# Miniprotein binders against q9f7q9, part 5

Target 1, 364 residues: q9f7q9
Amino acid sequence: MSKKIYIGAMTGTSHDAIDISFLSIGTKIHLEYFHSIKFPKSLRLKVKKLIENNESSLSDLGTINKEIGFLFSKSINEAIGFSKIKKSSIECVAISGQTIRHEINKRFPFSMQIGDPNIVAKETGLLVVSDFRNMHIALGGEGAPLVPEFHNQLFYKARNPRIILNIGGISNYSFVKNRNDIWGTDVGPGNAILDAYCSDFLQIPFDKNGAIAAKGKVDHIELGRLLQNNFFKRKCPKSTGKELFNIKILSKKFLKKKAEDILCTLVEFSAKSIINSIHKNGHNNCDIVICGGGAHNKYLVKRISEMASNDIVLSSDLGHDVFAIESMAFAWMGYKRVSNEALIVQTSSKNVKGLLGSITKSKL

## First folded at step 19 (miniprotein)

Design aa5
Fold by OpenDDE base, fold request of step 22:
Structure aa5 (fold): chain B 364 residues (1-364), chain A 84 residues (1-84)
Amino acid sequence: as target 1 above (364 residues)
Amino acid sequence: MSIKVTFETDDRKTLWEIYYEVWYLALYMGYDVIITITGDELVVYVTLPSEEEAEKFYKELLEIAKELGAKVEVKVDGKTVRVE
């Protein structure tokens, strides 16, 4: 029998790409093919404007939802073509959509992901799974992080509790101790502020290897101010977004410092936020496995390592690809949904189980 | 010109290091690239307007391959132009 393939397609990673993972799921989860394509600059700018302004016309919102749907469908069809995987072997496509708003501390909590699954289903001719976050919210979760159960599936080791730290634009971690129990939280800043500073002020994509930051000095005044953010006072589990942790939170006085000092301080902000979260939750006595784009910021990893009491490894050292973990998580959540297998939803009380994601299908 | 650069290495970790380096380069140069990973291969696809830009780009990729100890093949418009 041909291997059943599950696709996960996501946006919003640290490097402004659409990442597409093709998973086979049996006794082991295996990444059969990975495809990364640059997010189109024109659409990126439109999305950035939506996120930053929290305002749009209904017409513009409707339009961009379709544009992102076509972007996903085009990218997925292209990835299928390049993969040489038979389309008949593909059981579903799970899409993240593009997050444009995440508001969970409201009477009516929501998370808004754009990218019309109907376009994706029609253009690909595949079953599409979407809107995971709002079902997670409906079940009493915060809509993020979605990855803790997937992290448990990949990284569980009996008698060896682990932190799986994803350093994306936002940092999150999962505590992987028990096979059938999940715990995860957003931590705070990842690399989004670092990358934004590099792009906006240095005209470089990001601080490659954290090499600029490694030459700098910490501004302890600004660091202290940043660490006072009310988000850090909230109990875990909790979620956040780039809406809370972006370049606009930096003081005008701080932005006049040397680039190396700014980047050094921002690395320290991410690193301290991570370590403080781990300690606050009592998870300080276990290995840290790092994944996500921030795992390649050698200086950030070094600072986390220096502040941690335990060994740090990259997910790649465990045979799991650093950049693919999130798109793989979507593929796996797609698998769970089409198999009618409930996911664990972490709530403020007891964990619950439910089917996550909406199914969109254009044909039988 | 259609450029296809294939990196091959027995170390999957090295493929992701190549991925990181290629993404930085592509973003820095402003190129729209596709990067794929399958097995022990990382492939970069890009379309560039001139042979000169193509050569400049793939030479940087050859240096990445050399630094990270990967085999590399460069194809321009379907023709192999480098194997290192």
Scores: ipSAE 0.861, ipTM 0.954, lowest interface PAE 0.4, mean pLDDT 93
Fold by ESMFold2, last read:
Structure aa5 (fold): chain B 364 residues (1-364), chain A 84 residues (1-84)
Amino acid sequence: as target 1 above (364 residues)
Amino acid sequence: MSIKVTFETDDRKTLWEIYYEVWYLALYMGYDVIITITGDELVVYVTLPSEEEAEKFYKELLEIAKELGAKVEVKVDGKTVRVE
């Protein structure tokens, strides 16, 4: 009858953090402890090269896979120590891994996350759950987003359909209507290109509150070009990654413009991507609940609100732990996996159920 | 110099606004912080090489607490130096 704890650890957050959530799960899902640390710069640069380069050394890939495994392990062990939660209470740790490829619209679809779960299992001594995306893909899903069923758990209210819009590096949304079914899709860029521009060209971590973007003017020619990407023409559900939405898709002419105009245009690109998807899917007649790191970009939220026919609310206004939702989702999926409970996999036709996540143990 | 800054507020929106502000500051200054949340408390841990850098950083954190209306305690090397 002791409280059972489930850990979710993830990278690729909008602020380059490693986020670790400790959940207790009973009648209600409760965040017991949250731990956030910076992704090390040197390792982030190695990962950036793997994502953005067309070709990379297999030896480098293998080495970085181990380095990320040790990073997760060190971060999880540190979080356990700081939490003062008894290790014997921890049932599992679920890890997102670090996505370096997500290639679905092809004959042999795949998603690749690095961070060796064998290292994590050995170094933490805990049962590890990893690689949720490739079983999702094998069952006919997109492998992303993974959050729609967790969004149902947190946000479902009878006779109150709602959109849960997660603005991370890539934006996704869930249409929460039915307690026992899901609908979700990636929609396009969130903060990924915005933050990369700030880092590469302005030497700042990101555009705080969208203050620089708010001073700019939209380049409608570049915006129109960016919105012509074939991803936006695909039927939902669909998924994408930073290999499609990164700084290299911006024209060289556009990159010579004033910083405020570049950021203004990129905010418009993210906002239009989101609202166009909601409109095309017929989801205009419910509230939009915004979560993720982008919920704090005041200018981006303003633009979304001005384009939307929907009412906008922040998940923080509903009392939710807005920055922790994604790491909580991984903890919850770990719980489902070690309980041998299936998750719903959305496909282009009928939704199916499956066991998501691989289990790794170092000992009995 | 080991710095521990504890913010306390019962408003979840304010708590996560503090998280956002602290992350921006830490990333901007290039500091490797640990941020933790338990209940109504957000705690920032950092080790800095000098008293001057430590004082500069926790004064910025005190200003965040002031702007957002949170209670704050600053400890340097385990000793309480500010309570507001």
Scores: ipSAE 0.840, ipTM 0.951, lowest interface PAE 0.6, mean pLDDT 90
Fold by ESMFold2, fold request of step 22:
Structure aa5 (fold): chain B 364 residues (1-364), chain A 84 residues (1-84)
Amino acid sequence: as target 1 above (364 residues)
Amino acid sequence: MSIKVTFETDDRKTLWEIYYEVWYLALYMGYDVIITITGDELVVYVTLPSEEEAEKFYKELLEIAKELGAKVEVKVDGKTVRVE
């Protein structure tokens, strides 16, 4: 029987990449093809300014929404061509869009992604699934993280509870215990502040393996100040983004210190944020499976391991496609939507089910 | 100058370690790469302006293959230059 293929395309990865996963889904989920490209520099700078300034003219916002739509379209069409997978076998393309705001703790919570799905549908000729986060919010959820049910799908094992810790720009984890229910939360910073410091101050992409951080000393005054952020006091589930955890939260006094000490302190901040959350939620009695780009920051993983009462396992050691999991999650959510199957939305009270993702197509 | 470097390994852990190393190198050098994964193969595509830059880049990729124990093939403008 011909394989049905589901594409997940996303931005906002730890490398500022556009990641595109092609899944076949049957009894098991299989990654048939993975395609990763650099977010174009000129457009990345426009998006960065938009996020950092939190302002734009309506005309400029409308234009960049189209530009990101064309970016997704071009990237998806390129991926299809390189994959040599027949386009006729592709059931849908799920897109993350490019998040520019995520504001939940307010009267009218919202999450805003740019990347016009009408452009993607027209330019690819494919059925597009988009805007997973706002239905999640409308149903009483946080709109992020979206991965907990996919983590359940991949990592569930009867009588073997697991923590799936995703260290991206922002860290999140799923507590995988029950086949038919989910638990997950954003935790705090992952690599976002670390990578921004490296890029802005050291002109390197990131601290490879945490080698610079490993040479430093923790600034306990700055660490204590950073850990007092009100986000850490919130009840789970909770969500956050780069609008809260960015270079601007670092004091000017701290930024005058040696690079090694700055990076060492930021690693400690991420590690303590993670372990404190796991402890507060009573999830100390199971393995932690680490995934995401931060799984390769050896010093960060070492610090997490040294603080944890849990056993630590890398998802790569279990044979999982560690850098593809998030784009695979979007492909899987696209599959669920076109199959008319509800997803579980975790709320502050009771979990609910809903159809996540809007369908857009240009043709019958 | 179109460069295609194919890494091959049947270990998923090694495959994603190559991905990490290649991405760091590409970002560090400021090169716009396409990285693809199908089965046991990771492929790096890049277009560079000169033979000198092309050689500099694929020699670094050969070093990654050596360090991580993967088979590697380098093609420049469709012509095989190295197999290791």
Scores: ipSAE 0.848, ipTM 0.953, lowest interface PAE 0.6, mean pLDDT 91
Fold by ESMFold2, last read:
Structure aa5 (fold): chain B 364 residues (1-364), chain A 84 residues (1-84)
Amino acid sequence: as target 1 above (364 residues)
Amino acid sequence: MSIKVTFETDDRKTLWEIYYEVWYLALYMGYDVIITITGDELVVYVTLPSEEEAEKFYKELLEIAKELGAKVEVKVDGKTVRVE
């Protein structure tokens, strides 16, 4: 029984799930067990208000922080029970928390995740690793994306540079070239606006396979307006969130159009955002490996493929667990933290190393 | 009514396509599912209030298995009711 297990638990997935990955880590990283449950609707609405409102009460923030802590705890304990993995083999639980603010371009940059790690440590009885983003920021990084070094770990191929494109609510990519260094950036919208439109206006969870979007016609005027967002003009590395890319950025006139034209235009917006970033950064001469929930939006993948000068591969075609990669990344970062191994932090100048993640225990 | 549906396939791409299809269905129907993956198996767990809702849901899951070419087993309250 020498096999050590590392748990990664995260929210903010493209399907509003809590995803939990159990890793064993040796010469290779192996996904031993994956557990996925729905984020409770009432709590999702409370989190949505915290994200979208300019102001919220401190009492509401404090209470919801505890509720998210209990949500993680319940989900993790359930996953342990279903996995039949002995709890004594679990070295740590890394949690993403639920991001409610990510404010970098300012004098005192910060990122705020809720989900009290003290609740998780007490309720699971496990060592908890949390708050990876704020040490990243303190070291001069963007606090997001966190996945580039994990992408190196999974996808590095000697003399074969690759782009690892993660299409979640917000899209990001890593340029995987050097085993011992990283490059990564947030790009822009992935599924966030698409899914919000489907939920709010069509009463469906998302546009399955992009089937509705595929029937539509691009509104090039609205597309042009959306692409003028100042985020796209910023130098990499850069980061963003759903506070910048949500339904509220769409014009009222555009929202009166046919659903298929709206979704078609939003797919084009995501695809163009991705490809323009790859071109602007000079990364046209390598394969793109697509992962994340957006990898299953067939129409979006088709549009990316048609705009790209790059060859396109799905991470699932390479044998990787496409929907689990982000929760696996948290498990892996937990492993690095409890092993006292530094991670690489990309900055606007020289990359640095640091210990990412805070450790919380309820007992010795 | 406790429902357990086990999909089995040796194709990782198909396994994650099943995951995608099951999540869409569960979200569309408003069901709180647990989806697990171990090895070549994807398992869906759900508790539904009636036999009518249970049968409606697992029949949709059987169609997913048929369309994607996966083996499937359905258990209701611990008893196997379908194998395909």
Scores: ipSAE 0.835, ipTM 0.949, lowest interface PAE 0.6, mean pLDDT 90

Design aa5
Fold by OpenDDE base, look of step 20:
Structure aa5 (fold): chain B 364 residues (1-364), chain A 84 residues (1-84)
Amino acid sequence: as target 1 above (364 residues)
Amino acid sequence: MSIKVTFETDDRKTLWEIYYEVWYLALYMGYDVIITITGDELVVYVTLPSEEEAEKFYKELLEIAKELGAKVEVKVDGKTVRVE
């Protein structure tokens, strides 16, 4: 039988990229092909402005939803072409869309992802799975994190409890102890504020290896203020977005310090947020596996390691690519949806099960 | 000019270190790149307007390959111009 392929496509939280993973799913999950394409600067600036302003015309919102749909379709078709994988072997494409708003602490909780799945389905001619977060919310979840069950599938080891720590724009972790207990939470900032400071003030993409931050000193006054954020007082599991953790939360007085001291303090803020969450949940004394773009910030990883009670490994030490995990998770969720297999949704009370994602098809 | 740079290494971790360095470089230079990973190969695709810009870019990629101990092949418009 031909190897069945499941595609996951996402807009990266850390890098200005679209990441596309091609998975085969049998006894093992295998990454057959990975494709990353730079997010077009002009469209990225439109998305950034939309997120930061929280306001748009209906016409502009409608237009950008189509533009992102075409961007996904183009990138997926390109990835299929480069992969040399036969299109007839592809069972589905799961898309994250572009998150533009995430508001769960309201009477009507929602998570808004743009990128029209109808365009993706028509232009690729494939079955598209989309809108995972809003079904997660409808089932009583917070729409994030979506990855805990996938982390369990990928990283479960009998008698070896693990934390799977994803350091993206926002940091999240999954606690992987057994096959039936699915647990995960957002913990706070990842690299989003670091990267925004580098872009906006230093005109560099990010602090490569955390090398600038490693030369700095912590501003304990600003760090103490940042750690007082009401998000940290909320019970886990919980979700957050860049709406709560962005450059605008930094004090004007702090922003006048040396770049190295600013970045050092922001690394400390991410590291302490992670460690404090692990301790608060009683998940100390287990292996920490790090993935996501923040795994390459050597100084951030060092600070987490120095604060942790246990050894830290990268997901790459376990044969799982650091940057591909999130797009792989979407491919796997696509597989689950087309196979009519329910996913576990963490709620404020009991975990529930349901089908996540909407199916869009242009043809039989 | 169409540039294709292929990195090869038997260490999967090294491929992802190359991925990280290439992304930083591409973002810094403002280039629209495609980076692919299959097996033991990482491939970078980019289109640049001039031979001078092409040479500047692939020289930086050759330095990344040298620093990380990977084999590298550079093709410009389908022709091999470097193998290290």
Scores: ipSAE 0.863, ipTM 0.955, lowest interface PAE 0.4, mean pLDDT 93
Fold by OpenDDE base, look of step 19:
Structure aa5 (fold): chain B 364 residues (1-364), chain A 84 residues (1-84)
Amino acid sequence: as target 1 above (364 residues)
Amino acid sequence: MSIKVTFETDDRKTLWEIYYEVWYLALYMGYDVIITITGDELVVYVTLPSEEEAEKFYKELLEIAKELGAKVEVKVDGKTVRVE
């Protein structure tokens, strides 16, 4: 029988790319093909404006939703062409869309991902699965993290509890102890503030290997202030976005310091947020598996290692590619949805189960 | 000019180190790249307006390959121009 292929396509939070994973799902989950495309600068700037501004025209939002839909369509069709995988073997495409808002602390909590799935379905001619976060919210979740059950599928080891720490723009981790007990939380900042500082003040993409940060000194006054954020007082599981953890939360006095001291302090802020969350949840006596773009920040990983009493490995040490895990998670969630298999949703009281994602088809 | 750079290594970790370095470089230079990974191969695709820019870019990729101990093949407009 031909391998059934499930595509996951997401806009990465760390390096301005669209990441596309092609999974075969049988007895094992296997990454058959990975494809990353740079996010077009012009459209990135439009999305940035939507994220940074509290107000935007409905016309601009509508237009950008279509432009992102075409971007996903183009990128997926290109990836299919490069992969040499037969389109008839592809069961579905799961898309993250582009997150522009994540507002969970409201009477009517919502998460907004743009990228019209109708365009993606029409232009690819594939079944599209989208809008995972709003069904997660409707079932009593916070719309994030979406990956804890997938982390359990990849990393479960009997009698060996693990933390699967994803360091993206926001850091999140899953506690993988039991196959049927799914737990995960957002932790706080990952790379989002670091990368924003590098882009806005240093005109570089990011602090490669954390090499600039490694030369700096911690501003303990600013670090102490940042750690007082009300998000850290919330009970886990909890979600957050770049709306709470961005360059605007930094003091004007702190931003006048040397770049190395700023980046060093921001690495320390991410590292301490992670360690404090692990300790607060009582998860401090298990292996830490690191994935996401932050796994390549050697200085951040070093600071986590120095603060943790745990053994630390990269997900690549376990045969799972550091950068592909999130797009793989979307492909797997696509599989679950088209197979009519419910996902576990963490709520404030107990875990529930439901089908996540909307199905969009242009043809039979 | 269409540039295709293929990296090969027996270490899957090295492929993802190459991925990280290539992304940094592409973002720094402002190039629109496609990076693909299949098996033990990482492939970079880019279209550049001149031979000079093409050569500048693939020379940086050759240095990445050398530093990380990967085999590398450079094709420009479908013709092999370097193998290291």
Scores: ipSAE 0.847, ipTM 0.948, lowest interface PAE 0.4, mean pLDDT 93
Fold by ESMFold2, look of step 20:
Structure aa5 (fold): chain B 364 residues (1-364), chain A 84 residues (1-84)
Amino acid sequence: as target 1 above (364 residues)
Amino acid sequence: MSIKVTFETDDRKTLWEIYYEVWYLALYMGYDVIITITGDELVVYVTLPSEEEAEKFYKELLEIAKELGAKVEVKVDGKTVRVE
């Protein structure tokens, strides 16, 4: 009997990749194949401009939406070819789309992802699942993070509550305690400001292992100012994006300091944001499992460990596929959707259940 | 010059450390790589304009394998040029 395969494809990773995971799902979830390629530079610059300027012609937006649809399609078809997995065994492909806006704290909250699922369905010939975030929002959720139920699936252990801390561009964590319920929240910055500073001012992709930051000294005045952001005052669950945590929040005087001190201060900002949130929510008495790209920033992990009362472990030390977890989560949500199984949506009051993701197909 | 570098290790932690190191190198050098993972294997695919540039790149990948303790095979235009 042939395995049934579920594909998850996503953008917005810390290294500007398109990550594609192929899962088989039975009594256990297994990563059969992982494929990672660079988001094309010219299209990345178009997306960056849309986000930073919060302005575009409708025609340009419509065109970029199609271009990203073709990008997902080409990447998925390439991954299928390289995987040697029979296309007939693939039940669906779930796509994240490319997030360009995420605006929740308002009368009509929304999250906007581009990448036309009709293009993906037509060009791949596969059933496509997309737009998970807006049903989450419609049901009273934040639209992000989406990973807490998948974290439960991977990390639940009876009588062993644990924190799953994902350090991406924005950090989030799940408190995993109950097999059939969830708790999760965005926390604040992860790597977003660090990586932007390295790219814009140092002409390097990121601070490998936090080596530059490790040489610096914290600017406690700037740190104190950064921690006053109103996002940190909001009750959980909460969500945010790179539009709130970017280079523009740094003072001009601070940006005149040496690179080591800037990066050291930004690491401290991310680490304190994380630990303050865990403490505020009363989650000090369990292990923290770190995943996401930031798990490899040795200096950041060191600072988190030194601030925490919790024991710290990397998800890779537990044998998990640390960089694939988010694309695996999309594959898993696609599986849930095509199986007509509800997901749990955390709200500011009572958690609810709903069918997340829109189904698009070009044929019967 | 089509380059295929295959890393093999039975340790999932090491496999993802290789992923991190390879992505940093590729981004730093400005190369458009494909990175794939199946079972215990991580494979890097890239096309580079010259044999000299290809050799510089796969020598860096060989150092990553040595430092992290992985087996490695380098193919250039389908021909095996290094096994360690």
Scores: ipSAE 0.862, ipTM 0.956, lowest interface PAE 0.5, mean pLDDT 90
Fold by ESMFold2, fold request of step 22:
Structure aa5 (fold): chain B 364 residues (1-364), chain A 84 residues (1-84)
Amino acid sequence: as target 1 above (364 residues)
Amino acid sequence: MSIKVTFETDDRKTLWEIYYEVWYLALYMGYDVIITITGDELVVYVTLPSEEEAEKFYKELLEIAKELGAKVEVKVDGKTVRVE
C-alpha cells in the first residue's frame, strides 16, 4: 500500500534548472513526480565565476557552498509540498550538488560538487545521499558519467546493443550490450557552451531548435583548433567538466563573427566530437538513442544524423521521460546506496563494484 | 497574481515537448516558473505582478497547448479563467 519514494535532485542541466525526480522502485522504476525550477540568476553568476575563473577566495567558496545547500533544501521541500507525496514515504534524497571542477587526468584526481549536504539533511529532515563522484574516482573510475548502469536499467534489450547518447551540458554515451555489462564515457561539449553563448552574447536562453545555427556557416579553422584539444586524444573511459568547454576557449577573432556562424560551428564541434568518439570506439553497428535536453535541438540532431553511420532514434519517440533521466538516475543511485547495493565502476582496466554516495543525517 | 496552467496529454513525447516550449518561454520572458509533472499532467505555476503580465503569459501557454494538441486549464488566483 505505502510506496517507498526516492528523490533525486540535480543542477547543471542544459536549461539551467534544478530538476527533482521522485521515484518508486519495485519490479519497475516509475517516475511518480517531477519538479523543475529555475536556478536563481545571481547565484548562477557566482557559480559561473567559480567554474570559469582560475581563482576564487576560500570565503566566497564557503559561502556559496552554503547558499547552494539552502537552494537544494528549499527546492526539495517545495517539491515535497507540491507533490502531495507523504514525507514519511520518502526513504532518501540524493543530490548531485553543483559541479564546479572536474579534474581527473592528473596525479591526484578530484571532482568538486558544492551544496552542503548537512544543510540539506537539517532543512529537509531526510537522509541525504551525496558525493557519488569521489568514491567512483577513489575506486579508479572517472567520476563521470554516472549514468551508464541506469541507462542499462532503462534501455537494455536482449540481443540489441544500443548507444544511449546523452546530450546534456557535456555529452556522454553508454554502450548498452547486456544486463550486467556497462561501458560509458564523456565525449565532449553538449549544450552548455551553446547556451552560454546565447545568454552572454544574444540575450536569449538558448537557440531553440538550433534555428539560428541552421542559418550559419561552419568556421573550419576554429573548428579544427577546437578539435585539437588533448581530451579528444585520450582513451575511453574519460571524463570532463564544463571548465574545459566554455566561452573562454573561443578565440577573440571567432567571437567577432556572425552569431549564426558561431552557433553553427559550435553545433558542428559537438556533433563531430560525438561521432568521432563512437567511430573510434568501434560502436558503429548499433542504434543511437538520443536523450537529454540536446535531443530537442533539431539542428544538432540533424548534424549528428548526417555524420553517423548508425540509425538514430530519439528517446522521446520511445516514450521515455527525456528531461528527467539524469535526476531519476540520482534517485536510483540514492536507492542503491541506502539499500547497500554496489554500483559498477568502469575503470581503464577491470570494472569494479563499490558503494557510491555519502550518507548524511541530522537525526537518529 | 498566482497563475496555474495545467496541460493534459497521454503522449509522453508531447508532454516533454510542452516542457521544452514552456521553459523557453519562461526563460525568454524572464519569469520564474515552477513546472511539475504527475502522470499525464504538466502544471506551470508562476506569480506575476499584474493582470496584464499574467494574461500575456497564459495566452502564450494556451498557444503552446493548441499547437501541440493538449488539453489546458488556466487558473488565476484560484479562479478558472480558461478551459480548452
Scores: ipSAE 0.846, ipTM 0.954, lowest interface PAE 0.6, mean pLDDT 90

